# Designs tried in a protein design chat: miniprotein binders against Peroxisomal membrane associated protein 20 (pmp20). Part 3

Target 1, 156 residues: Peroxisomal membrane associated protein 20 (pmp20), of Schizosaccharomyces pombe (o14313)
Amino acid sequence: MVAVGSTLPKVTLWENKPEEVVEFPSQGKFIIVGVPGAFTPPCSSQVPGYIANEKQFAAKGISGIYVVAVNDVFVTKAWKKSFDGGEQSGVHFVADWNGEFTKAFDAGFDASGLLGPLRSKRYAAVVENGKVVKVFIENEVTDVDISSADKVLSSL

## First folded at step 2 (miniprotein)

Design F3k (from F3 with R18Y E21L E25L Y36R I45T E58M K61E E65W R69E E79I I80E)
Fold by ESMFold2-Fast, scan of step 2:
Parts: sequence; C-alpha cells; structure tokens
Structure F3k (fold): chain B 156 residues (1-156), chain A 80 residues (1-80)
Amino acid sequence: as target 1 above (156 residues)
Amino acid sequence: MKKYRIEVRTEDKETARYIALIVLLVAKRLGLKDVRVEIKDGTVTVEFTAEDEEQARMVAEIIEWVARELGAEEVRVEIE
C-alpha cells in the first residue's frame, strides 16, 4: 500500500460525465476512500457512514471526501444516486476508469472472476497539502472496520 | 450471441436490490446487450444477450458469488 509521507500521484480521474475531470486539492486536508467495487454490499455499508458524517468531517478541517472506484463514471454516478441523501451529498464519487490512480497508490489487487482483474483494496487515506498523512487499510477487502467513517473521524 | 436468463431466489428485499444493481454494473462493464432485471415474489430475474458463452459464464459466476455471499437460496441459469 502507499506509505505515510508519500506525495499524492497526479493522474486523471472523472466524476459525473466522461468529459468532467476531477483534480484533488493541492492545499488543505481531505480524505480518499478506496473501495473494491461500486454496488457491492460491503462498499454499500461503508460509504453511508461518510455521507452521514460529512459535516462532522468538515468541522475537523476536512475539505472533501473522495470515494474512488475502478469503475466508469456512469457506474460511480449511479451508485452515488442509489444512497439515501446521496445526490444531495458533497461527497465525491470518482471514477478511476483505467486503474491508474489505484496502481500509483499501490492499492490494486486481482479480482478476476468477480469484477475484473484490477480492483482497489479497501482503505481510507488522509491527505494534507498533497501528502498522505494517515492510511487505514483493511486486511480483507470484504471487511469494513479500520477504514470506517467512525474510525477515521475519531483519528482527526 | 445467445440470450441468457438467470433467476435468484431470496426472501430479503435488500439482497434482491443489491443483486439487481450489481447486474447493472456487470452489464455496463462487459458490454452486455438487451439487459432486463425484474424483481417479483422473492425472485430476481436477469435476462441478457452475451457475445459468447465465456462472457455469459463470467456474468453467471459473478451473480452466483454475490447471491451466495448474501445468503440467497437458489440460482438458475438458462440458455435460449
């Protein structure tokens, strides 16, 4: 996995439409939530916590929350819409179409026979001024524990 | 290309919803055609057209894996 102190990789990511590019903030503090796949039960149980606690994260100085999946932008947009309050949420649902970010972040694994050969491990990372300052990586991709919103929020 | 039908039996409405959504995700990723998903009387029915049998098998395996993890009772696959 990416180490604490690493510089956030600069790769192209998308949100909402294939032509809309997302840039991570170069200043301030924000959270990246890596999930193995949109619409899967463990991912669908993890993300609501971040949506529900969005204001609490903001109170701790978090300028944004970015949920990253190796999926196309139509899938990530539809997934956001599937959550209660999702469409109204400021949480970003970001498409890592080709897995460039996941590879650069050293968070990839082979999920062949399920959702494809490259999927993201389950993690949360706190980034400040372009550098990774904390990482919460799950031992099993189906578990939601250390990378849960509650655990990450309590660390801030 | 041939048409395929998959039926998943589950008493849990949330499980049925997740299976339906995962089918849409898989269909999008694999370029499936003529995809229909219906939930009725504890059954999730999925119909689609696949490029070849290997693609259809991959879809069926993914759906079966998810159904098994969520505690569904039965999965049936039919070729038209």
Scores: ipSAE 0.000, ipTM 0.125, lowest interface PAE 14.6, mean pLDDT 70

Design F3l (from F3 with R5I E7Y E47F R76V E79I I80E)
Fold by ESMFold2-Fast, scan of step 2:
Structure F3l (fold): chain B 156 residues (1-156), chain A 80 residues (1-80)
Amino acid sequence: as target 1 above (156 residues)
Amino acid sequence: MKKYIIYVRTEDKETARRIAEIVLEVAKRLGLKDVYVEIKDGTVIVFFTAEDEEQAREVAKIIEEVARRLGAEEVVVEIE
């Protein structure tokens, strides 16, 4: 997994539409939530906590929350809409279409047989001014514990 | 409420299993009632009820997008 102190990789990511590029902020503090796959049970149990606690994160100085999955933009957009309050939430659902960000972030694993040969490990990372300052990575991709919203929020 | 059936045709049983698992979780998250998923060879058959046609269309669209991303060949929606 990427180490604390690493600079955020510059990779093209998408949100909402294939034409709509998303850029991580170069200044300030924000959270990246890496999930193995949209619409999977463990990922669907992890994300609601971030949506529900969005205001609490903002109160701690977090300018944005970005959920990243190796999925196309139509899947990530539909997944956001599937959550209660998701469509109205400021939480970003970002498509790492080719897995370029996941590879550069050293968060990839081979999920052949279930989701495909390249998927993201489950993690949460706190980024400040372009640098990774905290990382919460699950030992098992099916576990939602250390990378849960309440654990990350309590660390801020 | 009306009953709806969605047929998702894929080339193989492994793809069908992945789609079935994800679709069932999507349906649960959306709060759908009476959701049941079957796999017959390479085809995923989704049964559910919806309050109205608009909700059913939204669900079908989500399922189609997910299924096509995972390699589905065809998605067909029918009212029961």
Scores: ipSAE 0.000, ipTM 0.091, lowest interface PAE 21.5, mean pLDDT 71

Design H3b (from H3a with L14F F18L M21Y R33L L37I Y40W K43E E44R)
Fold by ESMFold2-Fast, scan of step 2:
Structure H3b (fold): chain B 156 residues (1-156), chain A 81 residues (1-81)
Amino acid sequence: as target 1 above (156 residues)
Amino acid sequence: DPEELKELKREIEFLKELAEYLAKRGDPETLKLLARIVEWLKERIERLAKEGNPEEIRKLLEEAKELAEEIRELLEKLKRE
């Protein structure tokens, strides 16, 4: 996993449709939530906490929350719409289409058979001014504990 | 929460189909991940027992336990080949 103090990789990510590129802010503080895969039970349990607490995160100076999955943009868009209040949420659901971000962030693992040969570990990372300042990585990808919204929020 | 119970039932059905598929493919590594996901679901259902419909929760918990046991048996079969 990427270490605290590391510079955030510059990699192209997409949201909503293939022609819509997402850029992480170069200034300010934001959160990246890495999930193994859209529509999986632990991921579907973890994400609602970030949607529900979006305004509380903003009050703590968080300019955005980016949920990243190694999935195409149609899958991540549909997944966002599957949550109550998801479509109206400002939480970003971004496609790491080829896993470039996940590889550069050193958060990849092999889930061949179920999710594919490259998927993201489960984590939350706080990024400030292009630098990783905090990392909450689960010991196992099926655990939703230290990377949960309430635990990350309480650390801010 | 009836909506949450409905979602969990749908997830258990999906995971059951996935377990059978993975076992036929001979993929124990992914099947182990699936076993962990099912254990996580069992824990969530047990927590829901604090509130909600006790009968539906009991039935759902039994379904999750049955799936966990099925995955264990499939993993044992793959280990022996």
Scores: ipSAE 0.000, ipTM 0.150, lowest interface PAE 13.7, mean pLDDT 75

Design H3f (from H3e with F39Y R43E M46L Y65W E72R)
Fold by ESMFold2-Fast, scan of step 2:
Structure H3f (fold): chain B 156 residues (1-156), chain A 81 residues (1-81)
Amino acid sequence: as target 1 above (156 residues)
Amino acid sequence: SPEEVKRLEKLIEEAKRALEELRRSGDPELIEKLLEAVYELIELLLKAAEEGNPEKLREILREAWRLLEEVRKLLKELKRS
């Protein structure tokens, strides 16, 4: 897993359409939420907490929340739409199409028995001015505990 | 029936797998329509699994089979494009 103090990798991500690229802010504080896969039950139970607490995160100085999955942009867009209030939410659902971000962030694992050969571990990371300042990595990818919105919000 | 529900589960899993494989090769509008239909099928299947009223169960399953036919048509169209 990426260590605290590491510089955030410069890797292209996509949102909404293959032509629409997302760049992480170079300044300020934001959250990255890594999930093993869109439309999976544990991931679908974790994400609503971030949507529901979006304003509370903003009050703590968080400029954005980015949910990252090793999926194509059509899947991540549809997944966002599947949540109550998802379409109207400012939470970004971004596609790590070939897992470049997940690999660079050292958060990959082999999920061939369940989701596929390259998937992200479950985590939340707080990034400030291009540097990772906090990491909340789950022991088990099916657990939503320390990477939950409540736990991350409480740390801010 | 429970057999119909299990058959729907298998077909939904096949459709999900096909969408993942074809995601960047087809018409984006067709891919979006397929994702919506597959997601609605999953929701109906979950409702059917928990429905205790036989009449309501039949209504849910009828709607699920209609959506499954739509998914098959969209998949065929996507492969041709």
Scores: ipSAE 0.000, ipTM 0.131, lowest interface PAE 17.3, mean pLDDT 75

Design H3g (from H3e with E32L F39L M46E R58E Y65F E72L)
Fold by ESMFold2-Fast, scan of step 2:
Structure H3g (fold): chain B 156 residues (1-156), chain A 81 residues (1-81)
Amino acid sequence: as target 1 above (156 residues)
Amino acid sequence: SPEEVKRLEKLIEEAKRALEELRRSGDPELILKLLEAVLELIRLLEKAAEEGNPEKLEEILREAFRLLEEVLKLLKELKRS
């Protein structure tokens, strides 16, 4: 997994539609939440915590929360809409369609038995001024423990 | 069903968070009551695993989910006290 102190990789990511590139802030503090796949049960239990705590994260100086999955943009957009209050939430649902961010972040694993040869591990990362300052990576991709919103929020 | 599995995952996640906080208080009698509820839940899940009738299986699972929700409600009440 990416190490604390590393610079955030500059790769193309998308949100909402294929023509819309997402840009991570170059300054300030924000959260990246890596999930193995949209619409899976563990991912669907992890993300609501970030939506529910969005204001509390903002109070701690977090300018944005970005949920990243190796999925196309239509899937990530539909997944956001599937959550209660998701469409109105400021939490970003970002498509790492080609897996380039996940590979550069060293967060990839082989899910060939279920989803394909490249999917993201489950993690949360705190980025400040373009550098990774904290990383919470699950030992098992099906676990939602150290990368939960409550654990990340309490670390801030 | 996949829908019931998702509900169970959500309730388990909530229970984990509640139990993490309860570890800090350490009331032995309350811990014993929670262990008894967990044992009963395990027994219901064992019944479910052996049940070949789909309608009866759904009834057992609904009862298990109901019990888990009641345990979570009790844990939330404890946070207030």
Scores: ipSAE 0.000, ipTM 0.054, lowest interface PAE 25.3, mean pLDDT 73

Design I1a (from I1 with V5T V7F E22A E29R)
Fold by ESMFold2-Fast, scan of step 2:
Structure I1a (fold): chain B 156 residues (1-156), chain A 81 residues (1-81)
Amino acid sequence: as target 1 above (156 residues)
Amino acid sequence: MSKITIFIEVDSPEELERLLKALMEYIKRLGVDKIEVRVRADDPEKARELAELIVRILKELGFTNIRVEIRGNEIRVTAEK
């Protein structure tokens, strides 16, 4: 997994449509939430916490929350719309279509029997001014514990 | 051949149909020869209904070798051109 103190990799990511690129902020503090796959049960139980606590995260100085999955933009866009309050929230649902961010972040694993050959581990990372300052990585990809919104928020 | 794996958790056949149709243009543009769709339903009866819907849509997309596995309320459909 990526270590605390590492600089964010400069990799192309997408949101909303295949031609729309997403750039992480170069200044300030934000959260990246890595999930193995859109529409899976553990991921669908984890994300609502981040949507519900968006204002509380903002109060702690968090300028944005980026949910990243190795899925295409149509899947991540539809997944956001599937949550109560999802479409109205400022939480970003980001497509790591080629898995390049996940690989560069050293968060990949082989899920060929379930989701595909390259998927993301489950984690939350706090980034400040382009550097990773905190990492909450689950020991098991099916667990939602230390990377939950409540646990991450309480650490801020 | 390239493969796409899609995992969907839905509460209704209407939701599944909307999601699959939204992806149809993209799937056609990619020229995908193999696709795997996995869905979790609320119960076994609904799982069978969703499986039938998935098979119908995949046939409309030109897939001819379609395999369906249902384990309780979990559905796995694999299709190849």
Scores: ipSAE 0.000, ipTM 0.060, lowest interface PAE 24.6, mean pLDDT 72

Design I1b (from I1 with V7Y E15R K21E E22L Y26L)
Fold by ESMFold2-Fast, scan of step 2:
Structure I1b (fold): chain B 156 residues (1-156), chain A 81 residues (1-81)
Amino acid sequence: as target 1 above (156 residues)
Amino acid sequence: MSKIVIYIEVDSPERLERLLELLMELIKELGVDKIEVRVRADDPEKARELAELIVRILKELGFTNIRVEIRGNEIRVTAEK
């Protein structure tokens, strides 16, 4: 996994529609939440915590929360809409459809047994002014523990 | 009083992934009483790993009586609340 102190990789990512490119902020503090796959039960149990705590994260100086999955933009958009309050939420659901960000962040793994040959590990990363300042990576991709919203929020 | 039973039989892990993506919210919101998953993996080691993943997902969905049968590369998981 990328080390604390590393500069955030610049890779093309998408949100909402195939033509809409998303760029991470170059200034300020924000959170990246890496998940193995949209619509899977562990990932769908983790995300509501980030949606519910948006205001608390903002109070700690977090300018944005970005959920990243190796899925296409239609899947990530539909997944956001599937959550209670998801459509109204400022949490970003970002498509890393070709896995370039996940590879550059050294967060990839081979899930060919169920999810496909390239998927993201489960993690949360705090980025400040373009640099990774904290990383919470799960030992098991099906566990939601140290990368949960409450654990990340309490670390801020 | 009604029971919802889901039976899933696929010949590849990729098809199981797609079905779980489509059914996750339905299983969670609708009172599903029993689910049975049958799938074939590439080899026995991957079959064991896949079975462990399926069990974890079913526990997360609230199933408490989970039975796993592995015969070579074939996996059958049955879960009831």
Scores: ipSAE 0.000, ipTM 0.092, lowest interface PAE 22.6, mean pLDDT 73

Design I1d (from I1 with I4F V5I I6Y V7I I8F E22A)
Fold by ESMFold2-Fast, scan of step 2:
Structure I1d (fold): chain B 156 residues (1-156), chain A 81 residues (1-81)
Amino acid sequence: as target 1 above (156 residues)
Amino acid sequence: MSKFIYIFEVDSPEELERLLKALMEYIKELGVDKIEVRVRADDPEKARELAELIVRILKELGFTNIRVEIRGNEIRVTAEK
């Protein structure tokens, strides 16, 4: 996994449509939430906590929350829409279509028995001024515990 | 064209229907002509109910060649246009 103190990789990511590129802020604090796959139950139970606590995160100085999955933009956009309050939420649902960010973040694993050969581990990372300052990585990709919104919010 | 595989583990038919319907417009937009849906149910009776729901939703999306396989509490539905 990426180490605390590491600089964020600069790779191309997408949101909303194939032509729309996402850039992470170079200043301030934000959260990256890595999930193995859109529309899976552990991911669908983890993400609602971030949507529900969006204002509490903002109150702690968090300028944005970015959910990253190795999926195309149509899937990540539809997944956002599937959550109650998702369409109105400021939480970003970001497509790591080719897995480049996940590989560069050292968060990839082989899920060939279920999801496919390249998927992201489950984690949350706090980034401040372009550097990773905290990492909450699950021991098992099916568990939602230390990377939950409540646990991350409590650390801020 | 690649076959898209969507894996869901849901605890209610309502949640599965909501999730699948959220993809309806985008599956159409993507031009997907082959799809596989895998779901794990609590028990074999629930698995049959969920399989019927999946078939109904896939038909609404325009899939006509639908195959269902149930192995205990696991459901696999493969569909082509």
Scores: ipSAE 0.000, ipTM 0.178, lowest interface PAE 12.7, mean pLDDT 72

Design I3a (from I3 with Y7I Y22A L26F E29R)
Fold by ESMFold2-Fast, scan of step 2:
Structure I3a (fold): chain B 156 residues (1-156), chain A 81 residues (1-81)
Amino acid sequence: as target 1 above (156 residues)
Amino acid sequence: MEKVVIIIEVEDPEEAKRIAEAALRFAKRLGADEVVIRVRTSDPELAREIVEIVKRLAEELGYTDVRVEIRDGEVRVTARK
């Protein structure tokens, strides 16, 4: 997993449609939430906490929350729409279709038995001015504990 | 021995119940021997409904040891084979 102090990798990511590129802010503080797969039950139970606490995160100086999955953009867009309040939320649902960000962030694992040969581990990372300042990585990809919205918010 | 821990924080009671059910079914498909579901809610009726649903489904899925703890606004249900 990426180390604290590392600079964010520059990798192309997408949101909403195949032509729409996402760029992380170069200044300020924001959160990246890595999930193994859109529409899976553990991921679907973790994400609502970030949507519900968006204002509390903003009060702590967080300018954005980016949920990243190794899925195509149509899947990540539909997943956002599936959450109550999701479409109205400022939380970003970002497609890492080729897994390039996940690989560069050293957060990949082999899920061939269920999801596919490259998926993201479950984590949350706090980024400030282009540098990783905190990382909350689950020991087991099906666990939602230290990378939950509550634990991350408490650290800010 | 696989262990799955799921934390649910939603405002909509029906979505909370659906997510709890889906999470337990998914954990079984992964071959989990132990599943821990943690629901954070200030609504005691919702907490009771989720406990009942999780207990019934866990038994249907072959988990024979189901334990419940309620602590400071959080309900924890632990289901083991």
Scores: ipSAE 0.000, ipTM 0.078, lowest interface PAE 21.5, mean pLDDT 72

Design I3b (from I3 with V5I Y7V E9T Y22L)
Fold by ESMFold2-Fast, scan of step 2:
Structure I3b (fold): chain B 156 residues (1-156), chain A 81 residues (1-81)
Amino acid sequence: as target 1 above (156 residues)
Amino acid sequence: MEKVIIVITVEDPEEAKRIAELALRLAKELGADEVVIRVRTSDPELAREIVEIVKRLAEELGYTDVRVEIRDGEVRVTARK
């Protein structure tokens, strides 16, 4: 996993449609939530917490929340719409289509036979002014514990 | 012969045992005569523990020809009836 103090990798990511690239803020504090796959049960149980607590995160100085999955943009967009209140939420659902961000963040694992040969581990990372300042990585990709919205929020 | 390949990347030996048992039972129900379990780990002790668990479970399920091969960062257990 990426270490605290590391500079955020500059990698192309997409949101909403194939032509729309997403840029992480170069200043301020934001959260990246890495999930193994859109529409999977553990991931679908974790994300609602971030949507529900969006304003509480903002009160703690968080300017944005970015859910990242190794999926194409149509899948991540549809996944956002599947959540109650998701379409109206300011939480970003970004596609790491080719796995470049996940590889650069050292968060990849081989899920062949289930999801595919490259998927993201489950984690949450707090980034401030382009640097990783906190990392909450699950021991098991199917666990939603230390990377849950409540745990991350309480650490801020 | 029907062949099933199972890849495990779990670090916890107890969790690996649960996953291996479910995978082996599913492979048997699918009619697999050969099951290949691949574990990716750089920890030799964890690899050994997982191998022991997988071998025992495979034998209990009727796979009597069990072979182990260790390659760069991967342990492969092949079980045949």
Scores: ipSAE 0.000, ipTM 0.062, lowest interface PAE 22.9, mean pLDDT 71

Design I3c (from I3 with V5T Y7F E15R I19L Y22M L26Y)
Fold by ESMFold2-Fast, scan of step 2:
Structure I3c (fold): chain B 156 residues (1-156), chain A 81 residues (1-81)
Amino acid sequence: as target 1 above (156 residues)
Amino acid sequence: MEKVTIFIEVEDPERAKRLAEMALRYAKELGADEVVIRVRTSDPELAREIVEIVKRLAEELGYTDVRVEIRDGEVRVTARK
């Protein structure tokens, strides 16, 4: 998995529609939440915590929260809309369609037989000024424990 | 009424168990009334562990009829509401 001190990979990501590119901030502090797949039950239980606590994260100096999944942009957009308050939330739902970010972040695993040969592990990462400063990686992709919003928030 | 069938063939035993659990949770999210999980393995201990995990989780998720069939190199678990 990516180590603390690593620089964020420069990879193209998408949000909302195929022609809308997302770039991570080069300055400030923000959270990346890696999930194995949009609309899966463990991922759908993890994300609401980040949406609900968006203002608490902002109070701790977090300028943004980016949920990343190896899914196309239509799927990630629909997934955001499926949550209560999701459509109005400032939390970004980002499509890593070809898995470039997940591979570069060393967060990939083989979920062949269910989701596909390249999916993201479950994690949360705190990034400050382009550098990874904290990582919360789950041992099991079906568990939501150390990468939960409350655990990450308490570390800030 | 939706039936979901999921086939798992992964060499790492721990990953096979995790994928079986994730598959069942995903089928529940989709509103499946019947879920068939098929795991290819010739390891009897892994087969037993997968059966126990899937049976326990299926009951927790509201599937009241869980049946298991083991054939040579495959474990098949059928869970119905």
Scores: ipSAE 0.000, ipTM 0.129, lowest interface PAE 17.2, mean pLDDT 74

Design I3e (from I3 with V5T Y7R Y22E K55L R67F)
Fold by ESMFold2-Fast, scan of step 2:
Structure I3e (fold): chain B 156 residues (1-156), chain A 81 residues (1-81)
Amino acid sequence: as target 1 above (156 residues)
Amino acid sequence: MEKVTIRIEVEDPEEAKRIAEEALRLAKELGADEVVIRVRTSDPELAREIVEIVLRLAEELGYTDVFVEIRDGEVRVTARK
């Protein structure tokens, strides 16, 4: 997994539609939540915590929360809509369609037979002023424990 | 009157139980007045186990009005304060 102190890689990511590029803030503090796949059961349990605690994260100085999956933009947009309050939430659902961010972040694994040959491990990362300052990576991609919203929030 | 809806589509009993428990804990944290848990499974035994867990946890967390509905391969559990 990417090491604490590493500079956030510059990779093209998308949100909402194919022509809409996402840029991570170069200043300030934000959270990246890596998930193996949109619409999978553990991810559908983990994400509500981030949506629910969005204002508490903001109170801790977090300017944004970005949920990243190796899926196309139509899938990540539909997944956001599937959550109650999701469309109204400021939480970003970001498509790492070609897996370039996941590879550069050293968070990839082979899920062939289920999701595909390149999917993201489950993690949360705190980024401040372009640098990774904290990483919460699950030992098992199906577990939601140290990368849960409450664990990350309590560390801020 | 906050409402939280969670959808679960699994065959692994342990995974389903963990997700149901987490959903209720998060709903309590949110101060939700109503929680809807939707489980899609063709396994009636798994559906029963999930309902039992939700009933127990809902009671422990202060949700006293629980309604279970089964339609088209889906079990929907609504828990209210």
Scores: ipSAE 0.000, ipTM 0.071, lowest interface PAE 23.1, mean pLDDT 71

Design T1a (from T1 with V15I V17I E34A)
Fold by ESMFold2-Fast, scan of step 2:
Structure T1a (fold): chain B 156 residues (1-156), chain A 93 residues (1-93)
Amino acid sequence: as target 1 above (156 residues)
Amino acid sequence: MKIRIEVRIESNGKIFIYEFTVDSPEELERLLKALMEYIKELGVDKIEVRVRADDPEKARELAELIVRILKELGFTNIRVEIRGNEIRVTAEK
């Protein structure tokens, strides 16, 4: 997995539609939440915590929360809408369609039997001024424990 | 209740498969309706929804829910197959 102190890779990501590119902030503090796949059960249990605690994260100086999945932009947009309060939330659901961010972040694994040959491990990362300052990576991709919103929020 | 779902979508000769486990019919409905917007973007030729429920009565309830959602999506050729607690719903345009 990416180490604390690493600089965020410069990779193109998309949100909402194929023409809308997302770039991570170069300044300030924000959260990246890596999930193996949109619309999967463990991912669908992890994300609501980030949506529900968005204001609490903002109070701790977090300027944004970015949920990243190796899926196309239509899938990530539809997934956001599936959550209670998701569509109104400022939480970003971004598409790492080709898995380039996941590969560069060293968070990939082979899920060919289920989701495809490249998917993201489950993690949360705190980024400040372009540097990774904290990482919460699950030992098992089906577990939601150390990368949960409450664990990350309590670390801030 | 645990409901295991597989949604198979065929669009322009390509097949997309999504697997879910949900805890309620309400969660299933929310997820399928969210997929509705994605499906409309793709221009789906065929959709197949497979579900395994806790028992045959729950299976019938879920089959009715899925048929209703597919009709709301504009599918008119819907077929339902139920075998015990397993359901297969297919729809074409």
Scores: ipSAE 0.000, ipTM 0.182, lowest interface PAE 14.9, mean pLDDT 73

Design T1b (from T1 with V15T V17I E19I T21E K33E E34L)
Fold by ESMFold2-Fast, scan of step 2:
Structure T1b (fold): chain B 156 residues (1-156), chain A 93 residues (1-93)
Amino acid sequence: as target 1 above (156 residues)
Amino acid sequence: MKIRIEVRIESNGKTFIYIFEVDSPEELERLLELLMEYIKELGVDKIEVRVRADDPEKARELAELIVRILKELGFTNIRVEIRGNEIRVTAEK
């Protein structure tokens, strides 16, 4: 997995539609939440915590929350819409369509028996001024424990 | 009841694969309705839905539901294959 102190990779990501590119902030503090797949039960149980606690994260100096999945932009957009309060939320749902960010972040794993040959591990990372300052990686991709919103918020 | 569903979509030479796990037919219906909006925005040439259900009778019921949804989306050439607890529905325009 990416190490604390590493510089955030410069990789193209998308949100909302195929032409809309996402760039992570170069300054300030934000959260990246890596999930193995949109619309799966563990991922769908993890994300609501981030939406519900968005204001609490902002109070701790977090300028944004970015949920990243190796899925196309239409899937990540539809997934955001599926949550109560999702469309109104400032939480970003970001498409890492070819897995380029996931590979560069060293967060990939082989899920060929279920999801496909390249999917993201489950994690949360705190980034400050372009550097990774904290990482919460689940031992099992189906578990939502240390990368949950309440655990991450409590660490800030 | 546990239902595992895999949706494969072919659009303009690209293949998109989505895998879900749901606990009820009602949850599956809601999930497929969300995918319908996504599919409408894509120019979908072919779609394949694979489902594994708890038992063969439930598999047949789910196949009928999936066929109905695909017809509503405008697919005309729909093929259904049921083998025990597994369903494969393929549709083309």
Scores: ipSAE 0.000, ipTM 0.147, lowest interface PAE 16.7, mean pLDDT 73

